# Ledger of designs, part 171: VHH binders against o75319

Target 1, 181 residues: o75319
Amino acid sequence: GNHIPERWKDYLPVGQRMPGTRFIAFKVPLQKSFEKKLAPEECFSPLDLFNKIREQNEELGLIIDLTYTQRYYKPEDLPETVPYLKIFTVGHQVPDDETIFKFKHAVNGFLKENKDNDKLIGVHCTHGLNRTGYLICRYLIDVEGVRPDDAIELFNRCRGHCLERQNYIEDLQNGPIRKNW
Short names: E, the ipSAE of ESMFold2; O, the ipSAE of OpenDDE; V2, 0.75 times the mean of E and O plus 0.25 times the DockQ between their complexes.

## First folded at step 11 (VHH)

Design lb5 (framework vhh_4orz_3; at its last look DockQ between E and O 0.80; V2 from the best seeds 0.66)
Fold by OpenDDE, look of step 11:
Structure lb5 (fold): chain B 181 residues (1-181), chain A 120 residues (1-120)
Amino acid sequence: as target 1 above (181 residues)
Amino acid sequence: EVQLVESGGGLVQAGGSLRLFCAASGFTFSSYAMAWLRQAPGKRREWVALITSGGRTDYADSVKDRFTISRDNAKNTVSLQMNSLKPEDTAIYFCAARQYPYLNTKYDYWGQGTQVTVSS
């Protein structure tokens, strides 16, 4: 259906690039059919996403969609020049090792193929916060060896919202490192 | 002004030990991975050891189990304990900083280096 996700309006549409990384987080853009249920200023379409990214003088090189549905927008709504990757990620629970691995693999692949540019990896779930934040932080912690609290702080600051799910935070802070291969 | 200043280098006999230090200033030390690299005469600079901002360590195979990298965020220092030194360890040792050791390909900051000479 075309119902607006709960609390979707409460979150900034697009965060800021995480300094020193290629990551940027945003909430899920909604296809045109959702616009009927939104005020003009609340609308955030795939087109709006790209406009906002450009306003930041950035360019998306990959979109990783972590939502567990396909109802929000179609890959066809995106420019053909920007790869789209769907990683179905269940909400509210810590992503499993397979999901984590898929995410890491995607990021590493992107970095390998995009050494000659500075394009961003756009990551989103529904709100672009919890699942998104967890996986980005998980990457920084597991791959880059960043302290969990530093990773979380960096993400929160750049997203403009704080990771909310305690189970995610706890796992990031105290959970085991996940396999990188 | 960013500074990395190495110390602790010198002459040591084979089988001996030496501890290098690097004092950092001018940047958020705790947010950076720190590394030691070395350059022997006539050879390319090579990576020796790295410690991430989170404290994870990695070593070149040539120094693994002999060298230990550590950091003190309170003092903004990184150290390299070198044990069982060999003549082939003779080089100028450099301290370097990189915020993300794998996301980035270049080090952001470099020290001037300290000479380590291991005699036979």
Scores: ipSAE 0.539, ipTM 0.813, lowest interface PAE 0.9, mean pLDDT 95
Fold by ESMFold2, look of step 11:
Structure lb5 (fold): chain B 181 residues (1-181), chain A 120 residues (1-120)
Amino acid sequence: as target 1 above (181 residues)
Amino acid sequence: EVQLVESGGGLVQAGGSLRLFCAASGFTFSSYAMAWLRQAPGKRREWVALITSGGRTDYADSVKDRFTISRDNAKNTVSLQMNSLKPEDTAIYFCAARQYPYLNTKYDYWGQGTQVTVSS
């Protein structure tokens, strides 16, 4: 069925824009079929996502969905004006080079198409933390030349939760720089 | 008040060397990427070199292996060592700052420039 993802209730729905970047991270929004298992204050639907972004005086210009499933919400639940991209990313292991390349390519394409506005790239996995944080930090390190610890600190602070998976943290801190293009 | 102040420009013979300096103040220097750009008479400004907040460097093809950018976060300075200079390197050289070279297409801060003239 429509079981609430494990520990999903424990995470803040939406983080803050990472200053100087175009990124904002959030946990997966859940379509209405999940709401019967949630208290009203626990709900976080696709509509709630856009309302929370608007409350921050921001606007989404792309959503990158890193989940390996289609069961949480449908792209049709999103405004037609917001591009949606699914990058299937397996959990609990460091994303492979193909996945990292797809993410970098998506960011680069967004920047070209949105150079005249200030819209954000929304990135989520299930919890908006480990896979999301890894790929955002990998981009900042490999493409923008940010020190690993600075990238991790920025992500953690803006998400409101610290990266948890040690293999991800180790790879960001000590792993190889990945090919950008 | 943010300031970027270039120095070290001058007249040199072709094949010679020159070192430019840029002193920064009024912002968190260590979190910014720094760049050198140049503008020759009658031409548009072009990028020359960058150094990211983490120390990674990159160069325009025309200056690779001749120019070296470096930074000193303790002194809030960035420098450009220019070797094997050519008359084509003649330009006003500008120091500029932005946080993320690929995420930010515009520079937040600019210096006033320093003239470099390479004679034949």
Scores: ipSAE 0.691, ipTM 0.855, lowest interface PAE 1.0, mean pLDDT 93
ESMFold2 (binder alone), look of step 11: mean pLDDT 87; pTM 0.880

Design lb6 (framework vhh_4orz_3; at its last fold request DockQ between E and O 0.83; V2 from the best seeds 0.79)
Fold by OpenDDE, fold request of step 12:
Structure lb6 (fold): chain B 181 residues (1-181), chain A 120 residues (1-120)
Amino acid sequence: as target 1 above (181 residues)
Amino acid sequence: EVQLVESGGGLVQAGGSLRLFCAASGFTFSSYAMAWLRQAPGKRREWVALITSGGRTDYADSVKDRFTISRDNAKNTVSLQMNSLKPEDTAIYFCAARQYPYMSTKYDYWGQGTQVTVSS
């Protein structure tokens, strides 16, 4: 249905580009049917997403949707020029190796195909925080060799909110490197 | 101002050892991967070694098990211990910085290089 996700209003709609990377995180945009349940200033639609990205003088080149539902918005709500990738990711649990691999593969593919531009990889789950943060950090740690704490700090700073799930944090800090390719 | 300054180069006999140093300033050193590259006369510049911001290392096959890259974030320095040197290792060695070594193909900062000559 059109019920607003719990605590969705509590999070900034869009974070900042992570310096040196092509990543930007945001909470899930909601299609127009949700607007009747929101105050005008609380609304965050796919259109609003792109407007906010432009306000940052950035451009999205890919959207990775990590939500485990399709009720929030339709890919058709996005510009045709921006690829949309769905990676169904179960909430609250550490993503499995397959999910991690899919994410890494998508990022790698994007980077290979977008060497001639500076477009961003927009990543979101419901709140654009826990699943989103985990996978971005997992990439930085596993692929780029970044210290877990540095990756987490960078993400938190850029997203404007801190990772909340202890199991995610623990896995990032102490878990093994996952398959890259 | 960003600076990368190499030192430690020189003349050494085959089988000998050298340790190169690169002192960095003007950027957040601890957030960057550091690399050593080398260029011999008439040859292409080639990658030698890399150490990520998190301390993970990688080496070219030609230097693996002979060279060791390390970093000291407290001193903003990266080092290259070169053992069992060969005449083929003769080159100008460059220190370079790249924040995310596998997301980009270009280094952000370069040193001026230090000459390493290995005599037979």
Scores: ipSAE 0.886, ipTM 0.937, lowest interface PAE 0.5, mean pLDDT 96
Fold by ESMFold2, fold request of step 12:
Structure lb6 (fold): chain B 181 residues (1-181), chain A 120 residues (1-120)
Amino acid sequence: as target 1 above (181 residues)
Amino acid sequence: EVQLVESGGGLVQAGGSLRLFCAASGFTFSSYAMAWLRQAPGKRREWVALITSGGRTDYADSVKDRFTISRDNAKNTVSLQMNSLKPEDTAIYFCAARQYPYMSTKYDYWGQGTQVTVSS
């Protein structure tokens, strides 16, 4: 069924824009069917996501959904005007090179199409932390040439939670640069 | 007050070398990508070289293998070693800063420029 993802309540719904970038990270929004299992203050729907982004004086121009499931919400629950892209990303292991490339390609395409505005790329997995943080940091390291520890620190601060998976952290710090297009 | 101050420009014979320096102050230099751009008379300003905050470099095709960008985060300087200079390298060279070379849409800071003139 519609079980609340484990530990989902423990994470802040939406982070802050990562300064100087076009990224903002958040946990997966949950459609109305999940709300029976949530206190009112715990609810975080697709509509709540957009309201919280607006409260930060920001606007989403793309949502990248990294979950390996479609049960949390449907793209139809999002404003029609906001592009949505799912990149199936397996948890537990460092994302493979194809997944990393797809993420980089999506970011590059967004930047070209949105060069005349300041809209953000919203990125989420289930908790908006490990897979989300990994791929954002991998982009900053490989494409923008940021030091691994600087990328990780920026993500952690802006998300409001630290990356947790040690194999992800180790790969970001010590792993190879992945090819860009 | 943020400042980027270029130096090292001058007149040089074709085939010669120059080294440009850019001294930075007033911001967290180590978190910025640094770039050199140039503007020749009657032409639009063009990118020449960049060095990311993490030290990765890239170059315009026209200067690749002749120019080398480097940075010294302890001294807050970026430099451009220019070898095998050609008359078409004649330009005002500008130092500029932005945090992310591909995601940032504008440079945040610019120097005043230093003139490089390459004579035949």
Scores: ipSAE 0.674, ipTM 0.851, lowest interface PAE 1.0, mean pLDDT 93
ESMFold2, look of step 11: ipSAE 0.583; ipTM 0.820
ESMFold2 (binder alone), look of step 11: mean pLDDT 87; pTM 0.885
OpenDDE, look of step 11: ipSAE 0.819; ipTM 0.913
ESMFold2, fold request of step 12: ipSAE 0.614, 0.666; ipTM 0.826, 0.847
ESMFold2 (binder alone), fold request of step 12: mean pLDDT 87, 87, 87; pTM 0.881, 0.880, 0.880
OpenDDE, fold request of step 12: ipSAE 0.884, 0.886; ipTM 0.935, 0.937

Design lb7 (framework vhh_4orz_3; at its last fold request DockQ between E and O 0.83; V2 from the best seeds 0.79)
Fold by ESMFold2, fold request of step 12:
Structure lb7 (fold): chain B 181 residues (1-181), chain A 120 residues (1-120)
Amino acid sequence: as target 1 above (181 residues)
Amino acid sequence: EVQLVESGGGLVQAGGSLRLFCAASGFTFSKYAMAWLRQAPGKRREWVALITSGGRTDYADSVKDRFTISRDNAKNTVSLQMNSLKPEDTAIYFCAARQYPYLSTEYDYWGQGTQVTVSS
């Protein structure tokens, strides 16, 4: 069905651009069929996403959707000019090496194709927090060589919520570096 | 008030060694990747070595196994140990800083440079 995801209302819709990076994180936008279950101030549609990004004087150049479902919105709800990539990411467990590789490869491809603009990579899972934060931090650690706690602090501050899953945090802090290519 | 100040340059014979230092101030050094670049007379500036904020290193092919970059976060310094020097290593060497080597195409901060001259 069209049930609102658990705790979805508890999270800010869109974070802030992570300074010095091309990332912005947000919770999953919900197509209009969900709005009958939401107060007007709770709505966050694909259109609302783009309006909020514009209000920050930013522009999306790619959306990476980490959810393991297609029920929240359809890619055709997005502007044709914004590429969309789904990376099915199982919740609750640390993403596997194949998922991490796909994410890194997508980011690298975006950076090459967008070297002459300042467009952002929008990343979301259901809440825009645990899976989203894990993969962004894993990229910063493995590719950019950032210290784990610095990556986590940056993500938490810019998302407006702290990473919650302890197995994710432990793997970022103490787990192995994953290969990039 | 960000400053990067290089030192340790000079004249050295081919086959010799030299150690460059870069002292940093005015920013959170431990959160920055640090790099050495060089520019020979009449040539384009080229990347030499990189050390990320987390300590991972990388080198240009032309200096691999001869040069070693290291950092000391307690002293806010980066150094470049240069061994087996060749006349082709003659250049002004610059220290530079940026947070994310792959996410940005430009460095945030640059030093003034220090001259290294290698004679046969």
Scores: ipSAE 0.670, ipTM 0.858, lowest interface PAE 1.1, mean pLDDT 93
Fold by OpenDDE, fold request of step 12:
Structure lb7 (fold): chain B 181 residues (1-181), chain A 120 residues (1-120)
Amino acid sequence: as target 1 above (181 residues)
Amino acid sequence: EVQLVESGGGLVQAGGSLRLFCAASGFTFSKYAMAWLRQAPGKRREWVALITSGGRTDYADSVKDRFTISRDNAKNTVSLQMNSLKPEDTAIYFCAARQYPYLSTEYDYWGQGTQVTVSS
């Protein structure tokens, strides 16, 4: 179906690049079929995503889609030059170790292949906040050795919204480090 | 301006100990991973130890269990305790800063280095 996700309109479409990293978070773009249910100023399509990224003088090199559905947009809606990776991630639950590993692996692969450029890893779930924030922070904590609170603060600041799910925050702050390999 | 200033180097006998210090200024120290690297005469500079902004440590195999890296964010300092020193540890030791140690291969800031000489 093409029903608008709950609270989707409440979140900024695109965050800011996280300084020192290649990460940028955004809410899920919606394909054209959703536009009839939105005011013009509420629309956020794949095309709009790329326009907004360009306005920030950035370029996406990878999109990681963490949503647990495929109804929002199609990979074909994206430029052919930007790879798309789907990691089905259940909402409201702390991502399992496999999901975390997949995310880390994808990021590391991207970094390895994109050493010669400054393209960004665009990460989104439905709202581009909780699942997205968790996995990005998990990466910074586990791989980069960042303090959990610093990672969370950085993400929140750059996304323009704060992580909302207490279980995610708790796991980031007090949970174990997950394997990187 | 950014500064990293090393101290504590010198001459020591094999089996001895030294403690190096690096005083940082001009940047948000607590947000950076700090590392020690060393360069022996005629050799390539090599990584020795790392401490992330969150305090996680890592060591080169050659110094593991002998060297300990630590940081004091209140004083903007990073230290390297070097025990059981060997002649092979003789080098100029550099303090370096990198915000995210694994996202980039380059360090953002460097000290001038301090000489460590271990005699047999």
Scores: ipSAE 0.877, ipTM 0.932, lowest interface PAE 0.5, mean pLDDT 96
ESMFold2, look of step 11: ipSAE 0.625; ipTM 0.841
ESMFold2 (binder alone), look of step 11: mean pLDDT 87; pTM 0.885
OpenDDE, look of step 11: ipSAE 0.846; ipTM 0.920
ESMFold2, fold request of step 12: ipSAE 0.645, 0.583; ipTM 0.853, 0.810
ESMFold2 (binder alone), fold request of step 12: mean pLDDT 87, 87, 87; pTM 0.883, 0.882, 0.880
OpenDDE, fold request of step 12: ipSAE 0.875, 0.875; ipTM 0.931, 0.931

Design lb8 (framework vhh_4orz_3; at its last fold request DockQ between E and O 0.86; V2 from the best seeds 0.82)
Fold by OpenDDE, fold request of step 12:
Structure lb8 (fold): chain B 181 residues (1-181), chain A 120 residues (1-120)
Amino acid sequence: as target 1 above (181 residues)
Amino acid sequence: EVQLVESGGGLVQAGGSLRLFCAASGFTFSSYAMAWLRQAPGKRREWVALITSGDRTDYADSVKDRFTISRDNAKNTVSLQMNSLKPEDTAIYFCAARQYPYLSTKYDYWGQGTQVTVSS
């Protein structure tokens, strides 16, 4: 269906590029069928996403969709030039090692293939906050060796919202490093 | 302006020890991974050691278990303790900074280098 996700309206549609990285987080864009349930100023479509990214003088090179549903938008709603990757990620629980690995693998693959440009990896879940923040921070911690608190602070600052889920925060701060390959 | 200034180099006999220092300024030191690289005469510059912003360390196989990299964020310094030095360790040693060591292939900032000479 086209039910608006709970609290979806409460979050900024698009964050800012995380300095020094290729990451940018945003909330899930909603396809046209959702517009009838939203005020004009609340609408955030795939087209709006790309417009907002452009306003930041950036370009998306990959979209990683972490939602656990396909009802929000279709890959066909995206430009053909921007790859779309779905990683079904269950909400409210710490992503499993396979999910973490898939995310890391996708990021590494992108970096390998996009060495000659500065395109961004757009990552989103429903709100573009908890699952999104966890996996981005997990990458920075596990791969880049960043301190957990620094990673979290950086993500929060750039997203414009703070990670909310204590289990995610706890795992980032005190959980084990996950394999990178 | 950004500066990386190496010190502690010199002449030492094989089997001896040296401790190199690098003093950083002009950037947010604590947010950067720091590395030591070296270049021997007639050879390409090679990576020696890395310490991430989160204090994770990595070493080239040639120096593993002999060299130790560490950092002091309060003093904006990175150090390289070199033990059991060998003649093949002779090189100019450079301090370098890279914010995210695996997101890019280039270092953002470089020192001028310090000479280390190990005699047989």
Scores: ipSAE 0.866, ipTM 0.928, lowest interface PAE 0.5, mean pLDDT 96
Fold by ESMFold2, fold request of step 12:
Structure lb8 (fold): chain B 181 residues (1-181), chain A 120 residues (1-120)
Amino acid sequence: as target 1 above (181 residues)
Amino acid sequence: EVQLVESGGGLVQAGGSLRLFCAASGFTFSSYAMAWLRQAPGKRREWVALITSGDRTDYADSVKDRFTISRDNAKNTVSLQMNSLKPEDTAIYFCAARQYPYLSTKYDYWGQGTQVTVSS
């Protein structure tokens, strides 16, 4: 079914652009079929996502969807001018090296194609927090050489929620740097 | 007002060593990647070395194993130890800052440069 994802209502829909980066994180938007189970103020549709991004004076240039399903919304519900990429990411465990590599490759490709604009990479999983925060922080640590605690603090502040999964936090702080490219 | 001020340049004999310093002010130094670049007469400015906010370093092939970049966040300084200097290292050396090596598209801040001259 179209049950509202557990705890989805507990999270802010969209975070803030992470300053100096091209990232913005958000929870999964839900297509209209879910709205029967939501109060009007709880709705967060694909249209609502783009309106909220525009309200921040930003523009999405890529959406990276980390969920392992397509039941929440369909890519055709997004503007045709915004590329969409799904990277299947298993929850509950630290993403494997192949998943991390795919994310790094997608970010690198975006930066090359968008060097002459300031569009953002929107990243989401179900809640826009644990898998999303892990991969963004892993990129900042491995590719940009940011200290783990600084990456985590930046993500937490801009998302408006702290990373919750301890195994993710432990791996970011103490785990190995994964090879790039 | 942001400032990057280089020092430590001068004339040195080939095979010798020299240490450059860059003092930073007016921005959050610890959150920036810092770099050294150089420009020889008649050549384009070229990247020499970089140190990220997390202290990871990288070097141009031409200086690898001879130069060492380091930073001191308590003093807001970055330095470049240059060993086994060659006449082709002669250039004006610039300190520069960018927040992220790959996410940033340009350097936000530049110093005025310090001359290094290596005599044969």
Scores: ipSAE 0.753, ipTM 0.890, lowest interface PAE 0.7, mean pLDDT 93
ESMFold2, look of step 11: ipSAE 0.644; ipTM 0.848
ESMFold2 (binder alone), look of step 11: mean pLDDT 87; pTM 0.878
OpenDDE, look of step 11: ipSAE 0.826; ipTM 0.916
ESMFold2, fold request of step 12: ipSAE 0.724, 0.664; ipTM 0.876, 0.852
ESMFold2 (binder alone), fold request of step 12: mean pLDDT 87, 87, 87; pTM 0.883, 0.878, 0.877
OpenDDE, fold request of step 12: ipSAE 0.862, 0.861; ipTM 0.927, 0.926

Design lb9 (framework vhh_4orz_3; at its last fold request DockQ between E and O 0.83; V2 from the best seeds 0.81)
Fold by ESMFold2, fold request of step 12:
Structure lb9 (fold): chain B 181 residues (1-181), chain A 120 residues (1-120)
Amino acid sequence: as target 1 above (181 residues)
Amino acid sequence: EVQLVESGGGLVQAGGSLRLFCAASGFTFSSYAMAWLRQAPGKRREWVALITSGGRTDYADSVKDRFTISRDNAKNTVSLQMNSLKPEDTAIYFCAARQFPYLNTEYDYWGQGTQVTVSS
């Protein structure tokens, strides 16, 4: 059914824009059918997402959805002018090279299309933390040449939660640079 | 106050070498990518070399294999070793900083430049 994702309530809905980047991370928004089991202050719908982004004086220009399911919300629940991209990302294991490449390609395409604005790429998995943090950090390390610990620190601070999966952290710190193009 | 101060410019014969330095202050140097750009008389400013915050480097085709960019985070300096200099390398050389070379389209900070003149 419409079970609230495990531990979803434990995470801040939306992080802050990572300074100097175009990224903002958030947990998966839940369509209204999930709200029966939520207190009003716990609700985080697709509309709530856009309101919270607007409250930060930001605009979304792309949403990258890393979940393996469509049950949390439908793309049509989003404003029709905001591009949406699903990248199926398997949990628990470090994302494979194809997934990393798709993410890098999506970011590169967004930057080209959005050179004349300051809109953000919103990235989420279920909790907006481990898979989301991994792919954002992998981009910063591989493409932008940022030191792994600096990328991780920036993500953690702006998300408001620290990356939790040790195998992800180990891969970011000690794993190989993945090819970009 | 943020400052980038270049030094090491001068007059040199073709085939010679110079080393430029850029001293940085007033910001978290280790989190910034650093670049050298140059502007010859009557030309637009062009990118020469970059070094990311993590130490990876890239070069314009015209200087590849002749110029080497490096950084010293302990001293907050970036340098450009210029070998096999050619008259077309004559320009004012600028040090510049931005955090993310591909995410950021503009530089946050610029030096005032140092003149390099290569005579034949």
Scores: ipSAE 0.735, ipTM 0.871, lowest interface PAE 0.8, mean pLDDT 92
Fold by OpenDDE, fold request of step 12:
Structure lb9 (fold): chain B 181 residues (1-181), chain A 120 residues (1-120)
Amino acid sequence: as target 1 above (181 residues)
Amino acid sequence: EVQLVESGGGLVQAGGSLRLFCAASGFTFSSYAMAWLRQAPGKRREWVALITSGGRTDYADSVKDRFTISRDNAKNTVSLQMNSLKPEDTAIYFCAARQFPYLNTEYDYWGQGTQVTVSS
């Protein structure tokens, strides 16, 4: 269906680039069929996503979709020049090692292939916050060796919203390093 | 103003030890990975050791098990304990800072360097 995800309206549509990284987080864009259920100012389509990214003087080089559904938008709604990667990620629970690995692998692959540009890795789940924040932070912690609190703070600041789920935060702060490769 | 100041260099005999220090100021030290690099005469600068902001360490193969990098966030300092020094360790040693050590190829901040000379 085209029901608006719960609390979707509560979150900024697009965050800011995380300085020093290629990451940017945003909430899931919604295809046109959702617009009838939204006020004009609440609408956030795939087209709107790219417009907002452009307004930040940035360019997306990859979109990683962490939602566990395909009802929000179609990959065909995206420019052909921007690869789309779906990583079905169950909500509310800490992503498993395989999911983490897939994410890291995707990021690593992107970085290897995009050394000659400054395009961004756009990451989103439903709200672009919890699953998104966890995986980005997990990457920074596991791969870059960043202090968990620094990673979390950086993400929160750039996303404009704070990670909400304690199990995610706890795992980032105190959990083991996950397999990188 | 950002500043990295190395100290502890000098002349030492082969097999000896030195401890280098780098005092940082002007940036959020605890959020940065710190590295030591060195440049010998006529050679290119080479990476020696790294400690991430999270405290994970990495070493060049040439110094592994001889050198130890550590940091003290309370004092905004990074250290390099150099044991079993060899003449080939002779170089100017530089302290450098980079927030994300593997995402970026360039360091954000550099020290002026300190001379380490190991005699035969």
Scores: ipSAE 0.869, ipTM 0.929, lowest interface PAE 0.5, mean pLDDT 96
ESMFold2, look of step 11: ipSAE 0.687; ipTM 0.860
ESMFold2 (binder alone), look of step 11: mean pLDDT 87; pTM 0.878
OpenDDE, look of step 11: ipSAE 0.827; ipTM 0.915
ESMFold2, fold request of step 12: ipSAE 0.723, 0.701; ipTM 0.879, 0.855
ESMFold2 (binder alone), fold request of step 12: mean pLDDT 87, 86, 87; pTM 0.882, 0.875, 0.881
OpenDDE, fold request of step 12: ipSAE 0.866, 0.862; ipTM 0.928, 0.926

